# VH-VL binders against ADP-ribosylation factor GTPase-activating protein AGD1 (AGD1), part 4

Target 1, 225 residues: ADP-ribosylation factor GTPase-activating protein AGD1 (AGD1), of Arabidopsis thaliana (Mouse-ear cress) (q9fit8r1to225)
Amino acid sequence: MHFAKLDDSPMFRQQMQSMEESAELLRLRCLRFYKGCRKYTEGLGEGYDADIGFVNALESFGGGHNDPVCVAFGGPVMTKFTIALREIGTYKEVLRSQVEHMLSDRLLQFVNGDVHEVKEARKRFDKATITYDQAREKYLSLRKSTRLDVAATIEEDLHSARTTFEQARFHLVSALSNAESKKRFEFLEAVSGTMDAHLRFFKQGYELLHQMEPFINQVLAYAHQ

## First folded at step 4 (VH-VL)

Design a38 (from e2 with heavy chain S102T A106Y; framework fv_bepranemab)
Fold by ESMFold2-Fast, scan of step 4:
Structure a38 (fold): chain C 225 residues (1-225), chain A 120 residues (1-120), chain B 112 residues (1-112)
Amino acid sequence: as target 1 above (225 residues)
Amino acid sequence: EVQLQESGPGLVKPSETLSLTCTVSGGSISDYYIAWIRQPPGKGLEWMGTIYTSGSTNYNTAVQSRVTISVDTSKNQFSLKLSSVTAADTAVYYCARGYYDTSEYYFDIWGQGTMVTVSS
Amino acid sequence: DIVMTQTPLSLSVTPGQPASISCRSSQSLLYSSGKTYLEWYLQKPGQSPQLLIYKVSNRFSGVPDRFSGSGSGTDFTLKISRVEAEDVGVYYCMQSIELPYTFGQGTKLEIK
């Protein structure tokens, strides 16, 4: 039965300690990953801003087909390049958004939620354990000469304390097990999703530039003259 | 009925990593937690570590820097890896099922043991 | 670590006579729940250890009633009311109250 193996014993507490240590290690590793991804995402944002500045500067030469300055200083070529670079910038923003979404909406919220749940379950378990231990000591101190009404109250307190203890124990085990399994799943999903986002980003960028290769080569040949 | 069976290389060279496997039959691996206990020739029993159903582990402090216990549910197997072995690690290695139910705790089912000799 | 000390280290018994093995722990094995985590195991020649007694006095399933455990705190005893030839082997006590779990050094029982 599901509850039978969760009764209080040295084994149970040793198992809980091991689970808590494992959960904490996973939390720390997830936080390190999160911090690294935050730095990466900030770098992507900073790079994107620089890319926009570069594109806007080039766009001043290719902004319109009716602009004599753009025509005189390579406007048609600049127009094609600014369109391509702006498109790549769009892919980069999609990548940044996808990485950020995985960090803020998955990893960070999951870590904060599960850590809070485990800590609260642990506090409830500790309180229930103290109450149960106290009730048991009173029960064990009962003598045959103890008044029946006093004995009945102590027995009722013991039963109530045991029920609370058992529920707190179950909740703590559930919180720890849930944190362990979900953290592993969320971490793998975040990593896999991030790699997929990079694959799509580079593939889209490659496809765009590959289509432009003949034009790039023609412009390079012309400029080399 | 549940049975445990150890397997391993028999002979390991000093400084190498010892790898042992415990195969579970007759029941679901998810229902058990497994301990590894060793016995050097002519000596007593030494607990090395336990892996719980959660996948969490406890190790004997004497070997904790060198020992790793893991589970492979797809193969219905538990494994013990012990790195940087020396002649002192020569022993019969047992896997045993840890049973916990209500107030009970004990090792109720043991494998037959596998002899590991560390020698160059 | 909790140190488990067994006495005697070996004993020889005539079949049908009683045998007694003592186990002493360096610390109390009494848990806050009121339960004492002391087990006894038997290792017959060429075989794996097998559980005999758990929580001081509880006989494991299939263990003959000639085996009994007693004790409290730090002092424990395993008794065999009348030894049979199949009882030959090394007996170990073990504590499971705290990590690392530790065993006694073993007591070898032989038939005269």
Scores: ipSAE 0.012, ipTM 0.533, lowest interface PAE 8.7, mean pLDDT 81

Design a39 (from e2 with heavy chain E104K; framework fv_bepranemab)
Fold by ESMFold2-Fast, scan of step 4:
Structure a39 (fold): chain C 225 residues (1-225), chain A 120 residues (1-120), chain B 112 residues (1-112)
Amino acid sequence: as target 1 above (225 residues)
Amino acid sequence: EVQLQESGPGLVKPSETLSLTCTVSGGSISDYYIAWIRQPPGKGLEWMGTIYTSGSTNYNTAVQSRVTISVDTSKNQFSLKLSSVTAADTAVYYCARGYYDSSKYAFDIWGQGTMVTVSS
Amino acid sequence: DIVMTQTPLSLSVTPGQPASISCRSSQSLLYSSGKTYLEWYLQKPGQSPQLLIYKVSNRFSGVPDRFSGSGSGTDFTLKISRVEAEDVGVYYCMQSIELPYTFGQGTKLEIK
């Protein structure tokens, strides 16, 4: 595509149509992806609630450290386990929030905002195209017998219409290109940011549980005596 | 293919306004304009005016003060109104298709013509 | 206004013989683009005019090759190499270089 160098109105119009169709397809795909993200964050929220329920049930099982069941579980070690599980739940809530704000909310705003800007630029371009075509038709019909003042007016109208057309064309091309580039950049940033959030979530969870491995082994050894 | 057909009253009284319609069928009007040409009985052809799809017009100076050409894009119709008619306006009136492209011709398709007689 | 003058005003031709019609303009029909804005039209009895030749020498689609146009500046000729019965009618030259568009008086072609 060579928008900046293309002067043929029919070919330019076809290129605009292709870009509009591409933008609409991208919008629909982003909307479907957004719906998937919403279902994922809903699942994360349910998982967080389940995790907290598990921790509460575990903590209530033996009562406090003086409870016979709690003593049988190794006392202070059981407290460490409940604290660790609550921390993991907190990490999951942070992940949910990050996915919602970094991916879902940004993508939705992206879809709605860009479509409006492009639609407005298209309307301006269509109006300018009609005006320019009309001015061209009048100019091409001029003959030597046409009065000089009338011919001068038609020529000025043509130049004004052409300037407006070129400005509207540039604005539409710019709006379409910016929308496409912005969508691509934001999409990649949002997805990459979401993957980084998962990395942090699993890394923090792994490090916390790995640090507790000696205590897990102590409890297992005690239970098997 | 594109076809043009004129319609009018046939008989008009002196001093009244003549109204004619040209109906376009069979194609797009994007690449052409419409002209009105008349022919008095036994005489030659006289161009009266041209209208572009934009609505802009050019008129023959001889009739400029009395003639108005208009377009109704919703009906694909072009109209000619000629005010204050006299016996000299008795003629067959034609509409004809012209082109913006300077490599083309002035008029390629003509309507069948409609006879207008100005008489009491 | 540009005045278009045709000669002769009437012509009677035996079938199969050639015919020639002249058209003269009061001003040159050559535009700065290099194009010459002269057309020829035929009006058969009881019918609308039909385009024969445009830009001096170009035949409109469907026009028999026995019709030819020539000329430059202010002097133009329409030639029919072998006149047929269907060629009967009035021939008009027209200029479209300046407004108002103007036609010649017409040349009536009849068969002997």
Scores: ipSAE 0.000, ipTM 0.380, lowest interface PAE 22.6, mean pLDDT 79

Design a4 (from e2 with heavy chain T50F; framework fv_bepranemab)
Fold by ESMFold2-Fast, scan of step 4:
Structure a4 (fold): chain C 225 residues (1-225), chain A 120 residues (1-120), chain B 112 residues (1-112)
Amino acid sequence: as target 1 above (225 residues)
Amino acid sequence: EVQLQESGPGLVKPSETLSLTCTVSGGSISDYYIAWIRQPPGKGLEWMGFIYTSGSTNYNTAVQSRVTISVDTSKNQFSLKLSSVTAADTAVYYCARGYYDSSEYAFDIWGQGTMVTVSS
Amino acid sequence: DIVMTQTPLSLSVTPGQPASISCRSSQSLLYSSGKTYLEWYLQKPGQSPQLLIYKVSNRFSGVPDRFSGSGSGTDFTLKISRVEAEDVGVYYCMQSIELPYTFGQGTKLEIK
């Protein structure tokens, strides 16, 4: 990392703060998008329930060979239509599940995972900074009259605090870099996957209804006699 | 080695958006940040904001709602956009390079500056 | 914001004579690292600003040794031991300890 050569300086901390603010803004936007995705998948689920209701109501016209109403309204052909509509409803449920997985579940994982790691890395860095500053102050207060055991402890604490500070700094830079790297491709993959799911849904639906086209035309022609 | 060159329209009408470009030639931008600093005629210097190698930005609160700094890595160009301009935005605009390690210094190379006049 | 105040706002010197410019900050520029983030820039007529001094007293590459900076806390001084014609321009102090970075109002140096 190019930051590996940096000393603790105001510009270094200002840049880190800026990167963290960008990461937090990304987290908030992902949360907003996640909420939108949840509403969308809830709407798809309600749509599926409505589809089942529609098919169940229509199925009352095709339920039995001896029912005069069912016979009058085409019985077996009506049964073919209700079966096709149930399959389309199943395709919608598959779409809902795929959208939930691609958008909502992945976004929630990203928000709770990588972006949260950046916030935790910052907390560790802040704590390490305070500890290092305190250890430096104690070290600078050492005098010739200071007891040898006390001086040894203060020197050990300073070395430990410096090492912890340096590790926390590198970890924070690494976390920020990893968050940026994952942002672009994971988001694009999730959106593209969702578009592919819609393509598959409409393709399956079209193919099923296209197979039914002769029966649709037959019924329409009969009705217009 | 590294040179910075600003360019812009020279004249901008009040309420419009000012757009300036800073072109970096010579070295890599990997270890530095680019800042925008302006100077109204006969007045002092005012820092407007930075853009870091990461693409992160930081703006002076005085202009924060109106300013956007961006980078086009493929062209080694840094852009400043300032919206809703007024006569108070008339100034020479400079871009300047700085180090991440500010234990040395904030700005070491400056562009030549570009004059922007806000007038009808 | 940290306010940077320069005195005098202008001065005229005979070539070869010394010049002194003061800069005061509204709060300490001392960072926890022990370093003080005060810089001096020179803007010659018709030119861009150029870095002269960083961290109070360090001369930037190529800056003549007749330029020196000193100070601590909130009070800083730029001195030119023997002013030359090429030193004409406006001198600015700047702090980079916190955002926004702020400059003094400038000191214009002229030759008599």
Scores: ipSAE 0.014, ipTM 0.525, lowest interface PAE 7.0, mean pLDDT 81

Design a40 (from e2 with heavy chain S103R E104D; framework fv_bepranemab)
Fold by ESMFold2-Fast, scan of step 4:
Structure a40 (fold): chain C 225 residues (1-225), chain A 120 residues (1-120), chain B 112 residues (1-112)
Amino acid sequence: as target 1 above (225 residues)
Amino acid sequence: EVQLQESGPGLVKPSETLSLTCTVSGGSISDYYIAWIRQPPGKGLEWMGTIYTSGSTNYNTAVQSRVTISVDTSKNQFSLKLSSVTAADTAVYYCARGYYDSRDYAFDIWGQGTMVTVSS
Amino acid sequence: DIVMTQTPLSLSVTPGQPASISCRSSQSLLYSSGKTYLEWYLQKPGQSPQLLIYKVSNRFSGVPDRFSGSGSGTDFTLKISRVEAEDVGVYYCMQSIELPYTFGQGTKLEIK
């Protein structure tokens, strides 16, 4: 008889346990990453506030037309530096916003549990398991005195329940595998997105300061005396 | 007919990471799991770990801190990485196929094995 | 971990004579389903291991009927009714009821 061969096995349980342990480990690591991102965005916000403070202090030198300090540096050059520093602060705020958006819309989903497909697959698997167990119990209880038409129906029910169970088991494994892959891709998207945001931040900062290079060199030349 | 083929560097220096690949041909990897088993020269068989199609793994506690098994389903390839190797890791490494279905046997198809020597 | 112990460690047999190999597990290999998860593998010289017997007594596809497995609980036996030259190699028992999978230390079969 082939039906008994579809019974639960240690190898299947070992696989299911491994998959669930892997999923839980991934969830915990994603939670740690989420906490790290939160601290990072808080640090970026504090950095932005510090930038504003620095620029506000520097603006004290950009007073009226007769300010001796502004006159000494040519006024417009000091104004250019102040504007550039404010712009760099804005770039930091954009970076903070981009990382925060990642936390809100992407990363937090990783700790929210099973996706819809997995929930559906588990329900189908549980139902199929119960049905198959009941069919097997009826089949194993068959007596020699059981009517042939009744016995035939029980055998057909067992075959049908076994097929449904096997399909549900395969579907559950597939759904768990797909869910784990999706979480890994979402994690990679979050990390890659963060790196792209930093690339954009530094590129913008570099371009701004590169255009300022002649003015920087001018001031440095005078200061070195 | 499904076949498994291991490949590796042959020689690895102590403290380095050993990297092995198992390539599956003649069929899909979707219905079974792959295990790595090693055999030091003149000694018996030691199970290293198992990977399922989902990517989840089980490792032997003896090597758990040093071993990583991965799968690339697009290439039908499985990989074993073993870090911080020593002379005790010198062995023939096998990959083997198993099923988690009605058949209930652990390893029905084995690769030919690849010899790894850890030596300076 | 389940420890698998084989006896004897080596065996020399005249062709056509029977051979018997024993395997003992440190705990029962009986699963809740009533099935016992004990397998036998043969490694011929210079070759990879091959599956001979699974679930104590079931011959794997293509395995000659001169090979038979028996046993229950913790004590198992592999018998070869008439040893042939091609049967030379090392025989391993293995349990798959729990992780880590563990093998016996091996029994080397040689022809006299």
Scores: ipSAE 0.214, ipTM 0.668, lowest interface PAE 4.2, mean pLDDT 82

Design a41 (from e2 with heavy chain D101E E104D; framework fv_bepranemab)
Fold by ESMFold2-Fast, scan of step 4:
Structure a41 (fold): chain C 225 residues (1-225), chain A 120 residues (1-120), chain B 112 residues (1-112)
Amino acid sequence: as target 1 above (225 residues)
Amino acid sequence: EVQLQESGPGLVKPSETLSLTCTVSGGSISDYYIAWIRQPPGKGLEWMGTIYTSGSTNYNTAVQSRVTISVDTSKNQFSLKLSSVTAADTAVYYCARGYYESSDYAFDIWGQGTMVTVSS
Amino acid sequence: DIVMTQTPLSLSVTPGQPASISCRSSQSLLYSSGKTYLEWYLQKPGQSPQLLIYKVSNRFSGVPDRFSGSGSGTDFTLKISRVEAEDVGVYYCMQSIELPYTFGQGTKLEIK
């Protein structure tokens, strides 16, 4: 965010308003994204519950070590599969927790967070604008009959008010730019962190199942012959 | 919840000065500008002028030579003075507020209006 | 001064039917920023004016969604999709792009 030319015209005021409207749009989009993240997190939680239900059903099916069904498979097969499935379930729970804390909670902070810096800069700018407007009006209404000492005071007040106005204007632009940049970086960090969490989840799940692949293939080959 | 309330004499004689007051309640006046709008009986709305908290004013050219708007921040009051009144100045007078700068609209809150009759 | 002209000056509508009011300005109300400074106000019988629409098409807080504004440049329209008894009054368009601020002459909406 930067200005090519900055002045106190209606155009400048409209640009300030546009920046504030952009900040509000970002807030609204973050709220919409937060709702999507909550649905995703809820889905991950339901998936974890379903995984536990599946594992429990599989354990119940096998019965005990000496159950005829279990004996047909060699007992340890059922145990290895249930352990692997429970471990994958814990990976899903970790992913759910990370999405909730790294992205959903952060997005909620973006939605509910106050931009105090911008509010303060805007108040200072508004006050400086009023003061400058008053000083400019007095200066422009000066007459040839106005006393020289009074005219000099009005000129000094105009100079001071202009300087304060320029400083407040620069500070407001800076505050708006800084706030936008900060939110952009924090948002990108949250999203990138969430993607890294997914990468870790799939990598761990893959590695666990890959280690079991020779055993799975051996059992499948035996079952088909 | 900001409210505006006009008050005035009701009846003014021709050639005299009309004086009206607008009192703001329910909030600070520091973020507002106040305008005066009038409506002659059975006719439309006419903007008279606007004053900022700074004391700066803008006036309708039709009444610029006769109108003065002022503010008393210690009392949260704005005043309108209209000199050399005639029967044509008979109207309901409203004060209305607007915000500085970021406002997308001129006037969002209006007072109840005060009727001013200029007798012949 | 910018002159605001409304048509029709009076309109009588059966409850539940739509109403349309036009406003024409003598000069464009479009500012170089892309914003158009056109507002609509409603004055109910015996009451003060109230803001309905700002910047051509934006509804003010609390204004029912049956009210809509449209237009560009010099031609603007206020529409009420389904007129209700509470909508009776005089409607005014206003420009705030240049001083002096000017209103249209008003359109009186009555229920049949």
Scores: ipSAE 0.000, ipTM 0.379, lowest interface PAE 20.8, mean pLDDT 78

Design a42 (from e2 with heavy chain Y99P; framework fv_bepranemab)
Fold by ESMFold2-Fast, scan of step 4:
Structure a42 (fold): chain C 225 residues (1-225), chain A 120 residues (1-120), chain B 112 residues (1-112)
Amino acid sequence: as target 1 above (225 residues)
Amino acid sequence: EVQLQESGPGLVKPSETLSLTCTVSGGSISDYYIAWIRQPPGKGLEWMGTIYTSGSTNYNTAVQSRVTISVDTSKNQFSLKLSSVTAADTAVYYCARGPYDSSEYAFDIWGQGTMVTVSS
Amino acid sequence: DIVMTQTPLSLSVTPGQPASISCRSSQSLLYSSGKTYLEWYLQKPGQSPQLLIYKVSNRFSGVPDRFSGSGSGTDFTLKISRVEAEDVGVYYCMQSIELPYTFGQGTKLEIK
């Protein structure tokens, strides 16, 4: 008897191991990225707190728009600057919130994501492998003296087990590939979204300060006389 | 009958790149992967890397930065390139075939091996 | 990497007598499928290695029935029931459960 080789080959196992190692490496890299983003959002939060402190100190100096001390040191200017700085601080807090939410919604799911599909596919593959091995063992034990009806049943069982094994193998490889693609997509989404949030933050900040530029220049010209 | 045959320069100077070729005859490579294994004089066997028909490769981490394995399916030829060689790379280099459709074993057919000496 | 350790490193046997070689792995070679990926190779003097045993106990095509493998987990044995002159050479165990593939240091079998 000539028996076909198993599809659960050293090459297939190596391919699956390589894919699993790539997935784990990708998970670790994304965890590192998540930690970096966490530090970044913490820095943004500290910056926002510092901004509030600065604005409060500037407001305290003036004591109010019509305070004599504030008026003597350019009360209207101080009022405009404190309003602008407070608004910039709000933009910074929005940026921090958006980045943090993006990390929670995307990167945390990516790092801690359910590998259910892969685990289920692996369970099916392992079961199919055992069944195929058992059917193969029975087939290899066939003798010329074995009854034709018994031999036919064993051959049919082998054929059925092989087909199930091949399908399970295909589905496991597909599940691993799909998991990797999904993680890659989530990572790109997180990075792209973060850059978009920064673009909006700087644009808002620029527009606010740009409208104030003539006033800033007037005050600077006055101060340098 | 399927046979694997290695060929190479025999002598390579330190710091140069070693290039070896494995030619498969007597059958198609479509159902098999090829690995490179080396054996320094008087020492044991060391797996260097494997290449699959898809062109995908796996390398031993000990040589990963220096080794490249490639395949030319039209010629049934596999190549191993090892850069920045030293005396420690002196060995007999084997190529070996592994079946895709067998879960049982890694290598069933080995080439005869080709001796590579690294010296000035 | 999985480390493969063989004992003894050298063995001399009178023809017709049995021989036994041990191999230990630093980690279990049992895969989730229930299969254990340990192989034995023989390198005869001046020749390339050749496959003898796969999955611990299965003889490769053409390998005489005097060769047998056994073991589980991390401890494996290759036995030759009646050593013949053509059995001289160096025996290597190898794990193929994970990359990189690793070999034992080899056991040299000689005939007295």
Scores: ipSAE 0.000, ipTM 0.394, lowest interface PAE 22.0, mean pLDDT 79

Design a43 (from e2 with heavy chain S102L; framework fv_bepranemab)
Fold by ESMFold2-Fast, scan of step 4:
Structure a43 (fold): chain C 225 residues (1-225), chain A 120 residues (1-120), chain B 112 residues (1-112)
Amino acid sequence: as target 1 above (225 residues)
Amino acid sequence: EVQLQESGPGLVKPSETLSLTCTVSGGSISDYYIAWIRQPPGKGLEWMGTIYTSGSTNYNTAVQSRVTISVDTSKNQFSLKLSSVTAADTAVYYCARGYYDLSEYAFDIWGQGTMVTVSS
Amino acid sequence: DIVMTQTPLSLSVTPGQPASISCRSSQSLLYSSGKTYLEWYLQKPGQSPQLLIYKVSNRFSGVPDRFSGSGSGTDFTLKISRVEAEDVGVYYCMQSIELPYTFGQGTKLEIK
C-alpha cells in the first residue's frame, strides 16, 4: 500500500502546549491580582474606620453642640465640619464597595467561568485525535484481499476523521484565543471601572470640602486674632 | 439545550426485529456521534455500537451480526435495529452523545432510556 | 476485550462518612499520549447514567469537589469524601481506550 504522511504537526502540538501554559499563567496572575485587590479593599475599610474614629474624637472634644466648648468654638461651624467629615467617610465606604464589585468579583469569574468553553473544545479535539489515529491504523492495515466496499469505507472514515480532527484543532485554538481575549476585555473593564469610581469619590469629596472653604478660612482668621 | 429521546415498541416477540429511534433536539447532529447502550434488568451497562454522521459505524462484536445503527440527518434521528431477538435482549436501551472529544470522555448526554421486553 | 472489575459491588455508608470504590482493568488504560482513558458514571435510581469523572481524576462540569478519582495503569479509585443523600445510586467505571467500550459491573451505594 502507498500512502501519504499522516503525522501530527509538531508546531501545532507546541502551539497547544504554549497556549495551555499561557492560560494557566494568566489564571495564576489573576489570583495574584485578586489578592492585591483584597488587600486594597481591606485598606479602604480600615480607612473608613479611621475616619469614623476621627469624627467621634472631634465630637467628644466638643462635648456636644450645647457644650460650652463647642459653643465657644462656633457651634454651627463645628457641626458643619463634623457632618462633612462623616460624609467623606461614607464616600470612602462607597468607593470600597465599588472597587470590591469591579475588581474582586470579576477576577473570580476570570479564574472559574471561562474554562468550561475551552474544556468543551478540548474534549472534541481529543476525541477527533483518537478517531483519526484509529482510522489511520485501519487504513495502514488495508490489504489487497480487503473487499472494495470495505476498503472504500475505511478510506471514507479516514477522510472524515481527518476533516473532523482539523475542524476540532481549529475550534480548540479559537476557543483558547477567545478565552484570553475575553479575559483581557473584562480586565480592562474592571480596571477602568475602578478608575471611574476613584474619580467620582475625589470629585464628591472635593465638592463637599470646597463648600467648606469659607468656614475653614473664618476659623483660621479667628485663630490668628 | 441538546436532548436525546428514545422511542419504540415496549414489547417485541422472540425472533422478531427490535427497532428503536433516538431523536435529537436543540443542536446540530454534525458536531457529535451517537452510541446505543443497553442495560438488562438488574445488570450493568453494555455498549452496543456507535454511529458518526457520515454513516460509519462501530459495533460490539457480541451483537455485530444482529445489530444495525443508522442515521437520518433530515429528521435528526438515529435508529437501532436488532434482529432475531431473544429474552436475553430484554433491557432498557439508551442513546448517548459524544462530542468529537478525543481523550476527555465518551458520553456526556444520555437519553432517558426506553424499556424493551422480549416475550411471547 | 478489556474487562473492568469493580469492588465492592455494594456498600452502605452513614451520611457525612467517606466512601471508596475500586476499579481494575485487565490491561493498561494508558495511551501513548500519556493520557489514561478511565471514566466514572453515576446512575441514580430511576435515572439515566451521568458522567462524574473523566481521564481518571478530572471532575465533569457541575460535579461537586467531594468526588475525586485517582489511579494509574490498571488500578483506579473513586472516592467520595463526605457522602450526601443525593449520592445514592450505582457507580460504573468505563474504559474508552479501545473498542468495544466496556463497563465495570457497577457498585451500589446506599445510605445506612
Scores: ipSAE 0.000, ipTM 0.375, lowest interface PAE 24.0, mean pLDDT 79

